# Designs tried in a protein design chat: VHH binders against o26223. Part 217

Target 1, 191 residues: o26223
Amino acid sequence: MKLLWTSQHIKVTVHIDGKVSKMDVLEAIKTRRSIRKYQDREVPEELIDKILDAAMCGPSAVDERPWHFIVVRNREMLEKIPEVHPYGAMVKDAPVAIIVCCDSSLEKIPGFWVQDCSIASQNILLAAHSLGLGAVWTGVYPLEDRVEGIRRLFSIPEHVIPFSVIPLGYPAENPGTRDLFDPDRIHLEKW
Below, E stands for the ipSAE of ESMFold2; O stands for the ipSAE of OpenDDE; V2 stands for 0.75 times the mean of E and O plus 0.25 times the DockQ between their complexes.

## First folded at step 11 (VHH)

Design D91 (framework vhh_7nfr_2)
Fold by ESMFold2-Fast, scan of step 11:
Parts: structure tokens; C-alpha cells; sequence
Structure D91 (fold): chain B 191 residues (1-191), chain A 124 residues (1-124)
């Protein structure tokens, strides 16, 4: 890790398949894109484990860490997701999907589980990107029909809330990066 | 169709107790924060209490702290308000309210569905 005090940029060393790669965290954030087309290629369990480890490393309100994850590889189950999630058509073509859930019994501060699960979802997307995979966040909560549909499909208990469905795989598309910086949204010292 | 049906209101003497119930249907009750809101004659609505979807977190208005207990049964899809040491000032119509999102309610703008209300009268 190399900190440049004049530029705000930090370079981090990352291990990929036993090899060391240098990746700027800011570069990873800026180059991650939603990927909806996947190669017909299996994602190793070791990579899923690394992604879920990263998901659980996010900050959590009062350290409540309410996250639970369902890893779906079964083709028949992946094909049923679009039936209960209208914008989840790409899920059936993915080799694997992760369902991010909140165990409400672990809630310590009211309402912050949504932020906790959002952070976990974003960490999944960034970790997948850093490992050469592509992923997309498909929204479930707070849309009642989607929440209930996913609950029934995966036998999720009533005290657990499905938050997002994230299909992932080796990318079969390569969208370009975006320049989204807008200085008009930055206010100094007051609105 | 979302429906909230209150019951358990009535006439009670000062110092008495009542148990209000709210039967919920048409949505996944266990996903949502629920609240009790009351309205006294000629007054605006006053928030009384809220409970998280799990029941792990509860909040009370200062006027009812130590006297009222909010509870829920996610198996029966029912919200409760256990009212003890009732005072004349507690006289109001009590409404069961569903939160629009999983957020702490500070105003009426946080609720998307309301029950029809149940009258509580504390005779002095």
C-alpha cells in the first residue's frame, strides 16, 4: 500500500490466483460496471468464499452484522427467479447468484439493516470485479411482491428479509467506464 | 388488499388497563415497522409507539413511557398495545399504522396504511 499525501490516491496490493496485482481502490470503484451477460463457465467455490468474506467486512451499524447469504447454483432454481423478479431476466443465464438477506433477529439499531445490506451488496460487486468476474445488483427490498416471491422460492423464514439478488459470472460483455463527477453537487462549508 | 383492523377499545376507569389488538392482512407483516397513533377530540394526531419488524426495538412517546407496552406476534400477524395506569388524557381514537418503509416514524408521512381506529375512553 502506497499513500500519496498530495493526491488522495492509495494503491493496494491484491492477490489474484496466487499472483500479486496492484490495483488502486479508486480505480476499482470507478471501473466496476453492471454485467448482465456471462460466459458459460463455472465460478470456483474459492472465489465465492472470497467474495462473501469481503461482503461481511463492511461497516455495520452498532456492529450488528445482520447479513445472511444464499448461494444459488442450481439451474432450475436460477430459471425460476425471473418469474418472481421482473427485472431479473439475466439471473437465469448466470452460473451463480447470491441472495443477500437480513436476519431481523440480529437487528440492534432500527432500520439500519437496509444500509448494512446495501454495503454488503456493493462489497460483493466490488470483490467480484477485483477477481475478474462481473455482477449486477437486482433490487428486491422494499418491493413487497419481489420480497415475498423470493421468500417462497427459497424457503426463507419469516424473520429473514431478502434484500437483493446478485447474479455473477465471468463477463461476456465489456461496457466502457463512465465519468460521473459533477462539481455542482459539492458544497463547501454550507449548502 | 392491505387491511388493518383494530379491536379492544372501550370505556375504562382512571388507573385501569386495556389491551388493543390490530389484525393485519394483505402484506408481509413481519417485514414492516408498525405504530400506534392516537387522536383526541379536537386535537391533531399524536404518535404513541413504534415497534421494529422483529420486535427487537420499541419506541414510546414521553407521555406513555412506563405505562404502555407495544408488542407484536409475527405468526398471527397481530400488533398489540398494552395500556396500564390509564389517565383521562389517554382518551382518544387509537389507530394502527403500517410504515411505508423500514424507517423510524417521526411524522404521519412515514405511514402508507391506517386502520379505522378504536375508541378508548378513560372516565374521570
Amino acid sequence: as target 1 above (191 residues)
Amino acid sequence: QVQLQESGGGLVQPGGSLRLSCAASGFTFSYYWMSWVRQAPGEGREWVSSISYSGGWTYYADSVKGRFTIARDNVKNTLYLLMDSLKSDDTAVYYCAKHKYSAFPETQDYFDYWGQGTQVTVSS
Scores: ipSAE 0.000, ipTM 0.113, lowest interface PAE 16.4, mean pLDDT 82

Design D92 (framework vhh_7nfr_2)
Fold by ESMFold2-Fast, scan of step 11:
Structure D92 (fold): chain B 191 residues (1-191), chain A 123 residues (1-123)
Amino acid sequence: as target 1 above (191 residues)
Amino acid sequence: QVQLQESGGGLVQPGGSLRLSCAASGFTFSYYWMSWVRQAPGEGREWVSSISYSGGWTYYADSVKGRFTIARDNVKNTLYLLMDSLKSDDTAVYYCAKHKYSAFPETDAFDIWGQGTQVTVSS
C-alpha cells in the first residue's frame, strides 16, 4: 500500500540579509548537503542567532534540554581544531564554527543527551541551509581523544561533554541532490 | 539493585601487589566514568584514580602514579585497580565510585558507592 509513502511539504518564510525568502521544510531536508568549502566571507551574528534559536527548538527527552553552544570565530582557535580532530581540517578554513555541548548536570535520563545533542546538531545544519549557508557535522562524541582534545582547547568544564563541531559559512561548492528513499527499509506491522 | 561490590583486598607486605575488582549492577556501566577513592584510618576520603567510559582516558593521584593502574571491562561490567609497589601509606579502605554525570566531573561528584574493601600494607 503506497499511501504510506506519500510526502507532504510545509512552507516556511525566513528573513535573509534583509530579504524575505520562502522554503519548503521537506525541500530543505532533501537538498541539505555537507559543505566543506567556504567563501572568505563573514557570517553575520544575526544568522548565527537564528541558527542557535532553531537548535534549541528540538525535542528533548523529559524536556532536559542539556545543550550548550560555543560559537568560535577566532582564527587562531579555529586553526587549532584539526590538531585534536583529524577529520576537522575544513574547520580552519571556515569563518565560524559551533561546538554543540551537553551539560551532563542537566541530564535526567542516562544516555538520552546523545539524542538531544544529535537533534540540536541536525537543526543547526537545516537552519544554516535554509539561510543560504553551508555546514557539516564533524563527530566528536563518542571518540574520547576528540572529546578531551576539544574540552582542553576550549576550557570546557568536567561536567560538560563536547558532542559535535559544526563549521559553517557561505558555500564555495554545490554538490548535487541525492535521492535516498529506500522502501526496502520500511516494514509493515512487524519486522 | 543498583550496586557496586568491591573485592580483592587483603594483607600484603611492603613492595607487594594486589588487584582490586568492582562488580557493577543496576545501571548502564559503559555510560559512566568510574573512580577508586580510599579512606585511611582517621582520615578523610582521598581520590585515587578515574577511568573514562570506554577506558581510553585514565587519571591518577600524584601519590599513586606509576604504581597503580586503573582498568575496566565493559562486557563484564567490572572496574579494576592493579596496585604495585605497595607502601604502608596505601593502607586504607578502597571504594569503587560511580561518577554522578556522564562526563568526567569533579572528584567529589559521585552518586553510587561500594561498601569498600580493606587493603593493609604491613610487615
Scores: ipSAE 0.000, ipTM 0.186, lowest interface PAE 14.2, mean pLDDT 84

Design D93 (framework vhh_7nfr_2)
Fold by ESMFold2-Fast, scan of step 11:
Formats: sequence, structure tokens, C-alpha cells
Structure D93 (fold): chain B 191 residues (1-191), chain A 123 residues (1-123)
Amino acid sequence: as target 1 above (191 residues)
Amino acid sequence: QVQLQESGGGLVQPGGSLRLSCAASGFTFSYYWMSWVRQAPGEGREWVSSISYSGGWTYYADSVKGRFTIARDNVKNTLYLLMDSLKSDDTAVYYCAKHKYSAFPEQDDFDIWGQGTQVTVSS
């Protein structure tokens, strides 16, 4: 492209940040917002596969990688989630949701599965955003009523812990960008 | 004080090339998605291309894919549209536009517009 412009005797110097046709990592992190309203439009399975691939790439304590994922597209099942998750009302209107779970039989170090599943959940949010989708993390663990409600609804075994429910879709809302950098939270060398 | 100012339009022959520029002032240019939108005589506005705040994401209308390139210089607060293989159908007033939110182009919601620059591709 730059060779074409040079050959036309046009002297152009442009500062191109990052890769063309891809959202870079810092942009994805800074512009990701919780999206709770979705278009009436299906999400291709290929995009879900890419999101789950990204979810599994997170660091994990002693490489235990205890995460499992349930992909829910069934309308009747999505409509039942708000019954066991009061702040999950938007899930019933989403075309798809991912339930992030921990298989406790894969746990090698006690308690670190919470960090592992949090990392996986964040990767889902960032990957979805980078692919033009909107998503929101709705908390399940450590609220015992939500954990058991989701477990019963999706026939999750007792050794598996549902951690989060993440509805996804093409966004039907545009929340403003936030500047959250606070230098008062940064301490140099000591508190 | 908040403004977008286009330049670089003009008369060009079919198959020619042009580079449009848009100078931004009065807001933090590097925080926002920017777009080019055109309007041909007697027609409505047609979205042409969008670029993310870092330049890492770009989108193009099917009518210009492979011929136009959108770019930005966040140090100079300037948006560019590099137009190659121009056709008579590309004749329009080209507007620089700022997206209101961190939205993708399919949610074309703009809050700041430039005054436009005329591109004429004569046969």
C-alpha cells in the first residue's frame, strides 16, 4: 500500500498505530465495557470457539487449568437463569451465554481456582470485545444460592463449581469510554 | 473550540489517487474512534471507513475495500483517507466524523462532524 502511494509521487508520512483490521491489546482493555443489551442476531459458532480458545490461554496456578465451559444457546434455559441469579436479568435476552466452571478434581493447589476462573472470565470479556461483541460478567461464586441454582439448572456435578455466567451478543448499547487511571493508587518503592 | 477540519479534496481523473486529511482540535483525539462519511449529490450520507483510537482496528464499506486506506497520526491529531483507483462513483463531499462512544462502525453514532471536502472524479 505504501509502495503504491510512493509510486504515485505522493509524499505521505502517516503514523499507523498497531495492526490494521485488528484491535490491539491495550485498546481492547481500555475500551471494553459491560454490555447488557444485545441485538436480535445470532453469534457464529466460530466466534465462540475463538473466545473459548482465548479463555484457556490464561495463566493458571501450578498449571492446573481447572476451567470447564458450558455454552448455552437454548432460549428456555437462558430464560431460567434470572430465576436463580437476580442480577442476571439481561441473560434471557442474550443469544448465547458462557458458564465458566471449575472442576475441583483438577485443582492442584487449594483456593487458586478462583484466580484461574477469574482470569478465564476476563479473557472471555476481552476476546468478545476484540471480535465486535458485547458481554458482561455476572457473578455466581461465592454466593451459595447462585452456585446451587446454576448447578441444578445445568445438571452440573457436585465436584464442579459454577463460577460466572457471561451473556454475549452483538451490542445494542454504546456506553461511553472511561478514563480510570488514578496515579494516587501507585506507590513508588514503599507505601 | 472542538472542531474537525478536512483538506486534500479536489478534481482527479478516473484511476487517480488522493489523500484526505482531517485536523482535530479541542478534544483528546487519541481516545476516540474516527470515521470518514461521504455524501454524493442528491444522495444520503454513506459511511466509508472507521478506525479505532490506536489504529489497530479498521473497517471499510464494501464499495471501497481494497482501494481506500484509513490511517491516523495521534501525535499530530490527524486522520487520513488514502484513496486509490478512484472511480466516478466516488464523487462526493467527504466528512470527517468522531464517534460518540467506543462503538464499532455498525453502530454509527457520531457527535462531532467536520465541514467536508469535495472530491470530484471526472470522466
Scores: ipSAE 0.000, ipTM 0.121, lowest interface PAE 17.5, mean pLDDT 82

Design D94 (framework vhh_7nfr_2)
Fold by ESMFold2-Fast, scan of step 11:
Structure D94 (fold): chain B 191 residues (1-191), chain A 124 residues (1-124)
Amino acid sequence: as target 1 above (191 residues)
Amino acid sequence: QVQLQESGGGLVQPGGSLRLSCAASGFTFSYYWMSWVRQAPGEGREWVSSISYSGGWTYYADSVKGRFTIARDNVKNTLYLLMDSLKSDDTAVYYCAKHKYSAFPEESDAFDIWGQGTQVTVSS
């Protein structure tokens, strides 16, 4: 009984033109889970637009913002993704997927596009969760066979690198929340 | 047919309570943010409260915060407004409204579908 309580969420209140809203950003971060089972329901275009807006708000090295996005709703195309992505079987059952890409012609500092596209991918996951959707990040880069397969399948130019495939939809599972806080990984002042 | 139908209005004394309902049909109710908007005679429309498609987020006008609660039942396709500690200034026609694109309506033209309204009168 060394510790009497664990980590608590901090509520943030935003005032907009005399109206008050409550948001809990930490709750969204802590409760987001990878979702691989989806309801047989369409995701409205308006929600996809909000998710992509959030994706583009990430910080980017020297503001290069190299990300491009492919939105895939075509069932035939979604069904072909598992052929080029071995653990992407759940993508065929999703109503929509977003492919996060890097346009290498926009890169200003070598190698940082990986961090840029990782940030965009995470923002997609958080935005989807905040809008009541479920999503999962399926890795493409740096696995060259997956990169080549996705490029061929979606007619992606050679100067553009597919980074991740993120299927999303209304959740058909609830895996629960994980407590991942580990104080042994925190060092004060020095290692 | 796409429609919103309000019910539950009436005459109530100051300090009383009412529960408004809005039955939705003809669209996928669980996809959309929903709002309550009111209009007193001779005045413009005033936004009262909004709820996200999942019910996870709710927003309230300062005039009703702490007294009103917005809720939804996505299985029954029904929106609710639970009104407590009613004041004479709450007298208005209350409309159920579906959001067009905005997750949070700041303007009356943010809505694409409106109900017919239900009258709430707070009077001794």
Scores: ipSAE 0.000, ipTM 0.132, lowest interface PAE 16.0, mean pLDDT 81

Design D95 (framework vhh_7nfr_2)
Fold by ESMFold2-Fast, scan of step 11:
Structure D95 (fold): chain B 191 residues (1-191), chain A 124 residues (1-124)
Amino acid sequence: as target 1 above (191 residues)
Amino acid sequence: QVQLQESGGGLVQPGGSLRLSCAASGFTFSYYWMSWVRQAPGEGREWVSSISYSGGWTYYADSVKGRFTIARDNVKNTLYLLMDSLKSDDTAVYYCAKHKYSAFPETQYDFDIWGQGTQVTVSS
């Protein structure tokens, strides 16, 4: 860990993380892992802004871009997420979470908002990884109990659908990389 | 062409003020942390101040804290250093520097692009 001095008596540990996405996008894609354990360290707003910029750059069906995002830093609110999302226990331990939502009033082609929000969610994961953060996609849609639980908890309007909850933080685990290439799943010309 | 061009240096009396500017070109200025680094005659380079890509976070060396203010204009691609209550010890060439990565820097000195420098002389 390297340090950036805020004053001679106060050191702040700063993580640099743009290397992989600048030099080798394929390496970034290959090395991204779901991270569920986080350091007790705040994520700066500037990094969240970069991540959300990347999320909004995803392709969208008929360019409808129906996504909206809720940034949650309040500890009390983060602690309530596992009550409505049984596999979201790690969210309460994260310093911040992003809720990816679809504004159905922006939908131009029926049903493709799911793909649009999936793309935005994946871009959040890749951007976080490239910036030295860890994140994990926890599913909300299409599970009605989770959708309505998250809606009520964050006062989300009826025309807006919560799609995913993505906790983010500086990683406190290193699961290593995976080699997932399987040539048996590739068919040339025909099945 | 990637460039950083400083201006605004000069001769000033102790207790005076100066505003340094750094014009950036050839890269997406708004994506990078920027810093000011100074070098007194015959000395090594000393980090002065850093600013985050959005301007929301600023860091200062203890020697200048409370006297200097770092700022940026991402529309104009310009970095600033507002220097108040100048002391003779602030005499140096001031360099504008870009941090290597588009995120928080690991050290005060992880730079890949430097300006040519602008001379600041504080004397009675």
Scores: ipSAE 0.000, ipTM 0.141, lowest interface PAE 16.1, mean pLDDT 83

Design D96 (framework vhh_7nfr_2; at its last look DockQ between E and O 0.11; V2 from the best seeds 0.00; counts 0 for: pae E 11.7 > 2, placed apart)
Fold by ESMFold2, look of step 12:
Structure D96 (fold): chain B 191 residues (1-191), chain A 124 residues (1-124)
Amino acid sequence: as target 1 above (191 residues)
Amino acid sequence: QVQLQESGGGLVQPGGSLRLSCAASGFTFSEKWMSWVRQAPGEGREWVSSISYSGGWTYYADSVKGRFTIARDNVKNTLYLLMDSLKSDDTAVYYCAKHIYSGFPETQDAFDIWGQGTQVTVSS
């Protein structure tokens, strides 16, 4: 027989015999899932600061560090994002979103800013997960209508390129983990 | 060879507290997710709580959240369930279970090794 259950998934730091428990990095990578449903609960500024610190720890091409981040908590602004971002509907329900941007004037190697901002975006997802939050990467670049829509909405200068919108909050869902390892994707020495 | 042995159950009054322990042997405990599952008389098994291999992330059934705390000691190869504010509905045999794979268990098929269980009885 199958055991069927439901649960509300909550993380807690526990002191047992004087120890503080923290998530292992491989566990964080394996268990992170896109979270699109959030509790009606504010995310403390301290956690956002830790997430952005992690975002800026990523490598960048020739250390160009082209990234800028807009932190959005204003309800009216969050509710407007879906109007210019068709797959960003969950953003209106999030307590906060982070917009990852590239300042093209900082570019040292043409075109590598996409990799740089992708690394920063993934670090945001992992850091949020490690802190008990859920997040999802919603794509903006390279879709021109989304880029211009987000730029206008947040008064982003024309030399700055919005790359992604990442809503986050305490999760109100648990999609579980998956076994995604596929040996057929591994090629030794050559294709 | 691979074994899970629960202890710490007993009779307790409503509002009381208990600490359950699960001693693990025969596998690398620190590399595995672990869970507590309970079974009340005449009922199916109910998932209670899970903990990641480092202890950094924990999951709880809605029926126990805020009252129970799962923890682990990877040096002593021991899983714990700290039970506070116990209610009559918490009366059950409590099992610890070893996950086959990392991650949240969707069904009891996620577990390959179970302990024998320890009885928790909450009555006045």
Scores: ipSAE 0.005, ipTM 0.153, lowest interface PAE 11.7, mean pLDDT 85
Fold by ESMFold2-Fast, scan of step 11:
Structure D96 (fold): chain B 191 residues (1-191), chain A 124 residues (1-124)
Amino acid sequence: as target 1 above (191 residues)
Amino acid sequence: QVQLQESGGGLVQPGGSLRLSCAASGFTFSEKWMSWVRQAPGEGREWVSSISYSGGWTYYADSVKGRFTIARDNVKNTLYLLMDSLKSDDTAVYYCAKHIYSGFPETQDAFDIWGQGTQVTVSS
């Protein structure tokens, strides 16, 4: 007897179908996990466009929508990201990464750009998952060394702040289910 | 008490179809991802397909994509594998397996409960 899994015996090549029931939104939220290992398979441009459309549909403070996105497919550039982002080692193995940026000139209310770009980042993760892809949010802001490293690497202007780097691709790992519901963190009417 | 029981296997000619069923008991079926895993004569276990707890997400091995459909009925606590265009290479014992965790099963350690299996033989 030998153990035969697609990841061990057969090249990891899985086809993911979309959601088919109305409760699938909650299941998608609950089953989305950070994916750091990717198949050696290109992500179609059409899927990236759908993900970015979803990112831009997020709410923003006073509708300021300060986000800009850099789509990185160039292998040499992806391989340089871990040099300026030590916890972004997985980026070099991804077929594509999205850098979420804030254009500070578009900010209408001080400080809310962080929440705006967090919302855009989460929408990227959820949209990727809904399309059968895996992704992970790697933090850039507020770590000054990472912000300036990414800025220099991608020629980002001084008034634009790189917020997160999100590698994505077809998943080659299953991190498992997390049961995170904790009723002790829910307070009714008062603390 | 916690059990998975497969049925629906048998002898079928190449190009034929079969529907496998797996009856689950002793756990909350509607909260668990499920998979089909097969073992061909003289071979190890090979992952075939997985389905999320709602049925909204499905994964298929390349060898069965377009021919097999995984489905579930959470009211009946039953998992299905609809097999079309069967080939001699599909001959195996088919097991249903309960996931420990949600998502694609990278190894056999992703499962904690296995059924006894149902034999599928594709030959003329």
Scores: ipSAE 0.000, ipTM 0.151, lowest interface PAE 14.2, mean pLDDT 83
Fold by OpenDDE, look of step 12:
Structure D96 (fold): chain B 191 residues (1-191), chain A 124 residues (1-124)
Amino acid sequence: as target 1 above (191 residues)
Amino acid sequence: QVQLQESGGGLVQPGGSLRLSCAASGFTFSEKWMSWVRQAPGEGREWVSSISYSGGWTYYADSVKGRFTIARDNVKNTLYLLMDSLKSDDTAVYYCAKHIYSGFPETQDAFDIWGQGTQVTVSS
């Protein structure tokens, strides 16, 4: 008996109790923390769209924009990610994850894609935070086992390189803020 | 033994309301997604609604959206379906189903345990 799953007719009732947090860019940057605990709460598609929009607004080498994004909401898949990503345990607890990938065929200059995808990943984190979500950057590249694990799990083509897995959700922790400014890391004109 | 038992079905007039209950036993209820699925006479099973562990996520079929509310009480190990504004087309056997995995049920294989069902008849 085929369950008449009209995928088209699934209306998710999201209890939007949460006001979209409005932060200026400096506040977002300074107050962002890695969040690894999430509420049992749906992340609205609208927020994901905004996050992805932000992800695509970063610069890239020669404007190559090599990035692709896999949005993962399927719980089974989320639960499998930790099997191939040892430091991705929190992904199984997140309502959604974004996998940032590079399409190598889009590279104009080899090697800059790492920077490009890093920028995209960071923008995801900042955007998420500014929207009242918590996220964490879990590195995939350049660790081969993780890269191949994610590749296989999501049937990612060989010319596409998974770069990062970023779980997102409404935060269920508050790690506080840190002052990370270190003047000893600043050099004037010369080392 | 894992068991689901539906109750609360009956005969109602169009526009009426019913509250279905599903009592769960034999597993950790709070750790499973739950769904309601219905089957009308001569028709296949139709997904109705799903709910996450703590109820933070709820999903509804378009046919019942705005009229039905899925809820759960994890202390009582009970799943609920509040049905308002019932229509003749809502006539069916309503089943409670336990998810194998968390998340939206994409296929019928998403469920491993079913109740016996409760009959809901909407008729003037």
Scores: ipSAE 0.013, ipTM 0.303, lowest interface PAE 8.5, mean pLDDT 89
ESMFold2 (binder alone), look of step 12: mean pLDDT 85; pTM 0.862

Design D97 (framework vhh_7nfr_2; at its last look DockQ between E and O 0.03; V2 from the best seeds 0.00; counts 0 for: pae E 15.2 > 2, placed apart)
Fold by ESMFold2, look of step 12:
Structure D97 (fold): chain B 191 residues (1-191), chain A 124 residues (1-124)
Amino acid sequence: as target 1 above (191 residues)
Amino acid sequence: QVQLQESGGGLVQPGGSLRLSCAASGFTFSEKWMSWVRQAPGEGREWVSSISYSGGWTYYADSVKGRFTIARDNVKNTLYLLMDSLKSDDTAVYYCAKHIYSAFPETQDAFDIWGQGTQVTVSS
């Protein structure tokens, strides 16, 4: 009787661990900068899931939660965004982008969806930063040509409004921190 | 001076082919969406096709889809319309037009610069 041993194939798994040490929330808010240059390095799906979980933790008007998110990794699609969004040129260089949208059929109180999607967009930026990623918010709404351009590019239906495009990736730049506190903007009791 | 100049029109038999050209000058052609629009005798203007500034996106009216191809050469600042399988109802003056802000024009007000047009006539 003959024993046949086979060696296991060594599986090359590449884990680019984006884990960063615990970051205090005030530190994240104060140190987040718009990042427009990214490394040629993929962002793991797990990190995108964590970012979108954070996005959905934001408050919304009467808890309407009108947001939907499109995750774009396809290179051809990312390269086409600047053709309809001229100030989104860095999107073509990002490994991934998130499109924040409003589903108007989920509105419970008209007109507050802009605030709701703004909150979700800012949470994406903060969560990405806390995970060692860089991102930037590029505006779509209320610019009608950008809204329609993105809608057609991604087959977004008429009742869904694209709000922002957020490219993100591991940063390839460091703009530094800023001291933006201005006491003259603070009014006690009245203007 | 900002200008669009069409050429390549003419008389063609049904089933024939033509290539229209549009030479652009006086603006940064490679940064602009462009369209072809046609006007048949006694009719309003009809959108035919649009192309993104890189050529990565092309769009066609249902009446020409599968028969016409829009293309551009950003080195020569030239827009093209390749027309195959021509029919008598393709007879029109063909204009090239520069988009203002909209990638998806609904009306002719979406365009700020128009060429003078080139006649395409499909007989029999």
Scores: ipSAE 0.007, ipTM 0.156, lowest interface PAE 15.2, mean pLDDT 85
Fold by OpenDDE, look of step 12:
Structure D97 (fold): chain B 191 residues (1-191), chain A 124 residues (1-124)
Amino acid sequence: as target 1 above (191 residues)
Amino acid sequence: QVQLQESGGGLVQPGGSLRLSCAASGFTFSEKWMSWVRQAPGEGREWVSSISYSGGWTYYADSVKGRFTIARDNVKNTLYLLMDSLKSDDTAVYYCAKHIYSAFPETQDAFDIWGQGTQVTVSS
């Protein structure tokens, strides 16, 4: 079933309680937290579309854009993910998860796909947060057991590598803010 | 102090109905998955039903599916179990249990807080 992505600029005004939370880029980055608890609330398709749009806006090596995305809403499948992903327990509680994958056949330069998919994954997290959702990056690659587990579960072809599983939902927790700035990690001109 | 207190148990005839309640205190009830677990005499604990934060997701053991309904009132901090078409095999102490994580309970380790239980006896 070819998801006919009709390019219609659907101005999805996501009225979350009537207030479109507009976060600037720095605010989104600084205030983003991993969210592992979700409300029993469905995530509108429009929000997922926006998130996926953002995911595809990141740079990639030589513009190879090797990423694919599996959107998982099926409860049974969501519940199976933790069976192959030991740190993916929260996926069971999420109304939706995005699996970020790399199609190796799209690589122009070998090895940069990890960076490309990381950028896509991070954009998913930031976009989700800016839209009032919570998400967490659960790493799949490079752990072989997780990669193969996800591959088998979703019948992913061999040339496609599952990279991350990102559950999303309206947050049911508030981890608060933290300052991650560490001046000791900054070196001027030389180490 | 985190506390769960079950009520509503009793003696009923086969085919009868009961409504169990579990009053929660000491934690944010709406932020936790909740479950019912029962233990029959001489048997181990058996998972019965689970419910997500707002009730969007409900799960049932095969043994009670179609007969029992789990529900919750997050304003009242109360978990419910509606039991219809009760059978003799449903005789057990029923426990309310709080989930540690927001996930379907796969093991008994999924719970950190338990109630004292309420006795349900189905007998003719």
Scores: ipSAE 0.029, ipTM 0.375, lowest interface PAE 3.4, mean pLDDT 89
Fold by ESMFold2-Fast, scan of step 11:
Structure D97 (fold): chain B 191 residues (1-191), chain A 124 residues (1-124)
Amino acid sequence: as target 1 above (191 residues)
Amino acid sequence: QVQLQESGGGLVQPGGSLRLSCAASGFTFSEKWMSWVRQAPGEGREWVSSISYSGGWTYYADSVKGRFTIARDNVKNTLYLLMDSLKSDDTAVYYCAKHIYSAFPETQDAFDIWGQGTQVTVSS
């Protein structure tokens, strides 16, 4: 039995399945909430592409753009994530997860990749929300046990650092809005 | 109840064309990725092509790209493989297969339901 799994030609066409958000940027930022409960419904690849396009549009230090992304849809693999990430229990119930990684070989300024990958992670959350999906950022870096666990599970090479795991899907919860504005944290002219 | 049934195979001369169909029943076809896999006489299984549930993504094996087109009709619950410029090397039993997950099949274990197969013979 010989298996030959090769493809060099990938054809992508975009078909939107679902509501197009009318939220402006400020509304999206204010209403985005962490979503940990998902409908039993698959997320179209077209929406994942839009989300990843948005992720790659973030600013990065000296334009190093060190981001790489692993898209995980395999149920068995999603079910193994909580074994190496204690606060990632919801991932096994999500239809898909994105692992945000840093390729250290692309690093031009030491240490700024953390900010770069944080920006990419937040853009994933905002883009998902704008497209009618829910997502949550589960932290990997800088917790050594989680970094090693995720690296081992997904065969991530030594020069690549897993930064975050973001499960996403159609939301099955609505946690409502939060009043987070605190004027005591704003100082005019001086501390 | 859950089943896949291929049709459209047959004998064709080199350079000819065939259209294979796979009728799906017993599951929500529009929610599942589908693939075509072939097996030549005396050989192991070879992945040919995959299509996402919306039809927005298609993938092809290097041996068939530019000659074969995978398509689907979610209203009719039918998967298609349009085969152009057929070669003797395309002679095989062609199976349609349902994906377990909405992803490119890394291994044959990615499928949970297989059809019975349809024979394609390319010969003069």
Scores: ipSAE 0.000, ipTM 0.166, lowest interface PAE 12.6, mean pLDDT 84
ESMFold2 (binder alone), look of step 12: mean pLDDT 83; pTM 0.845

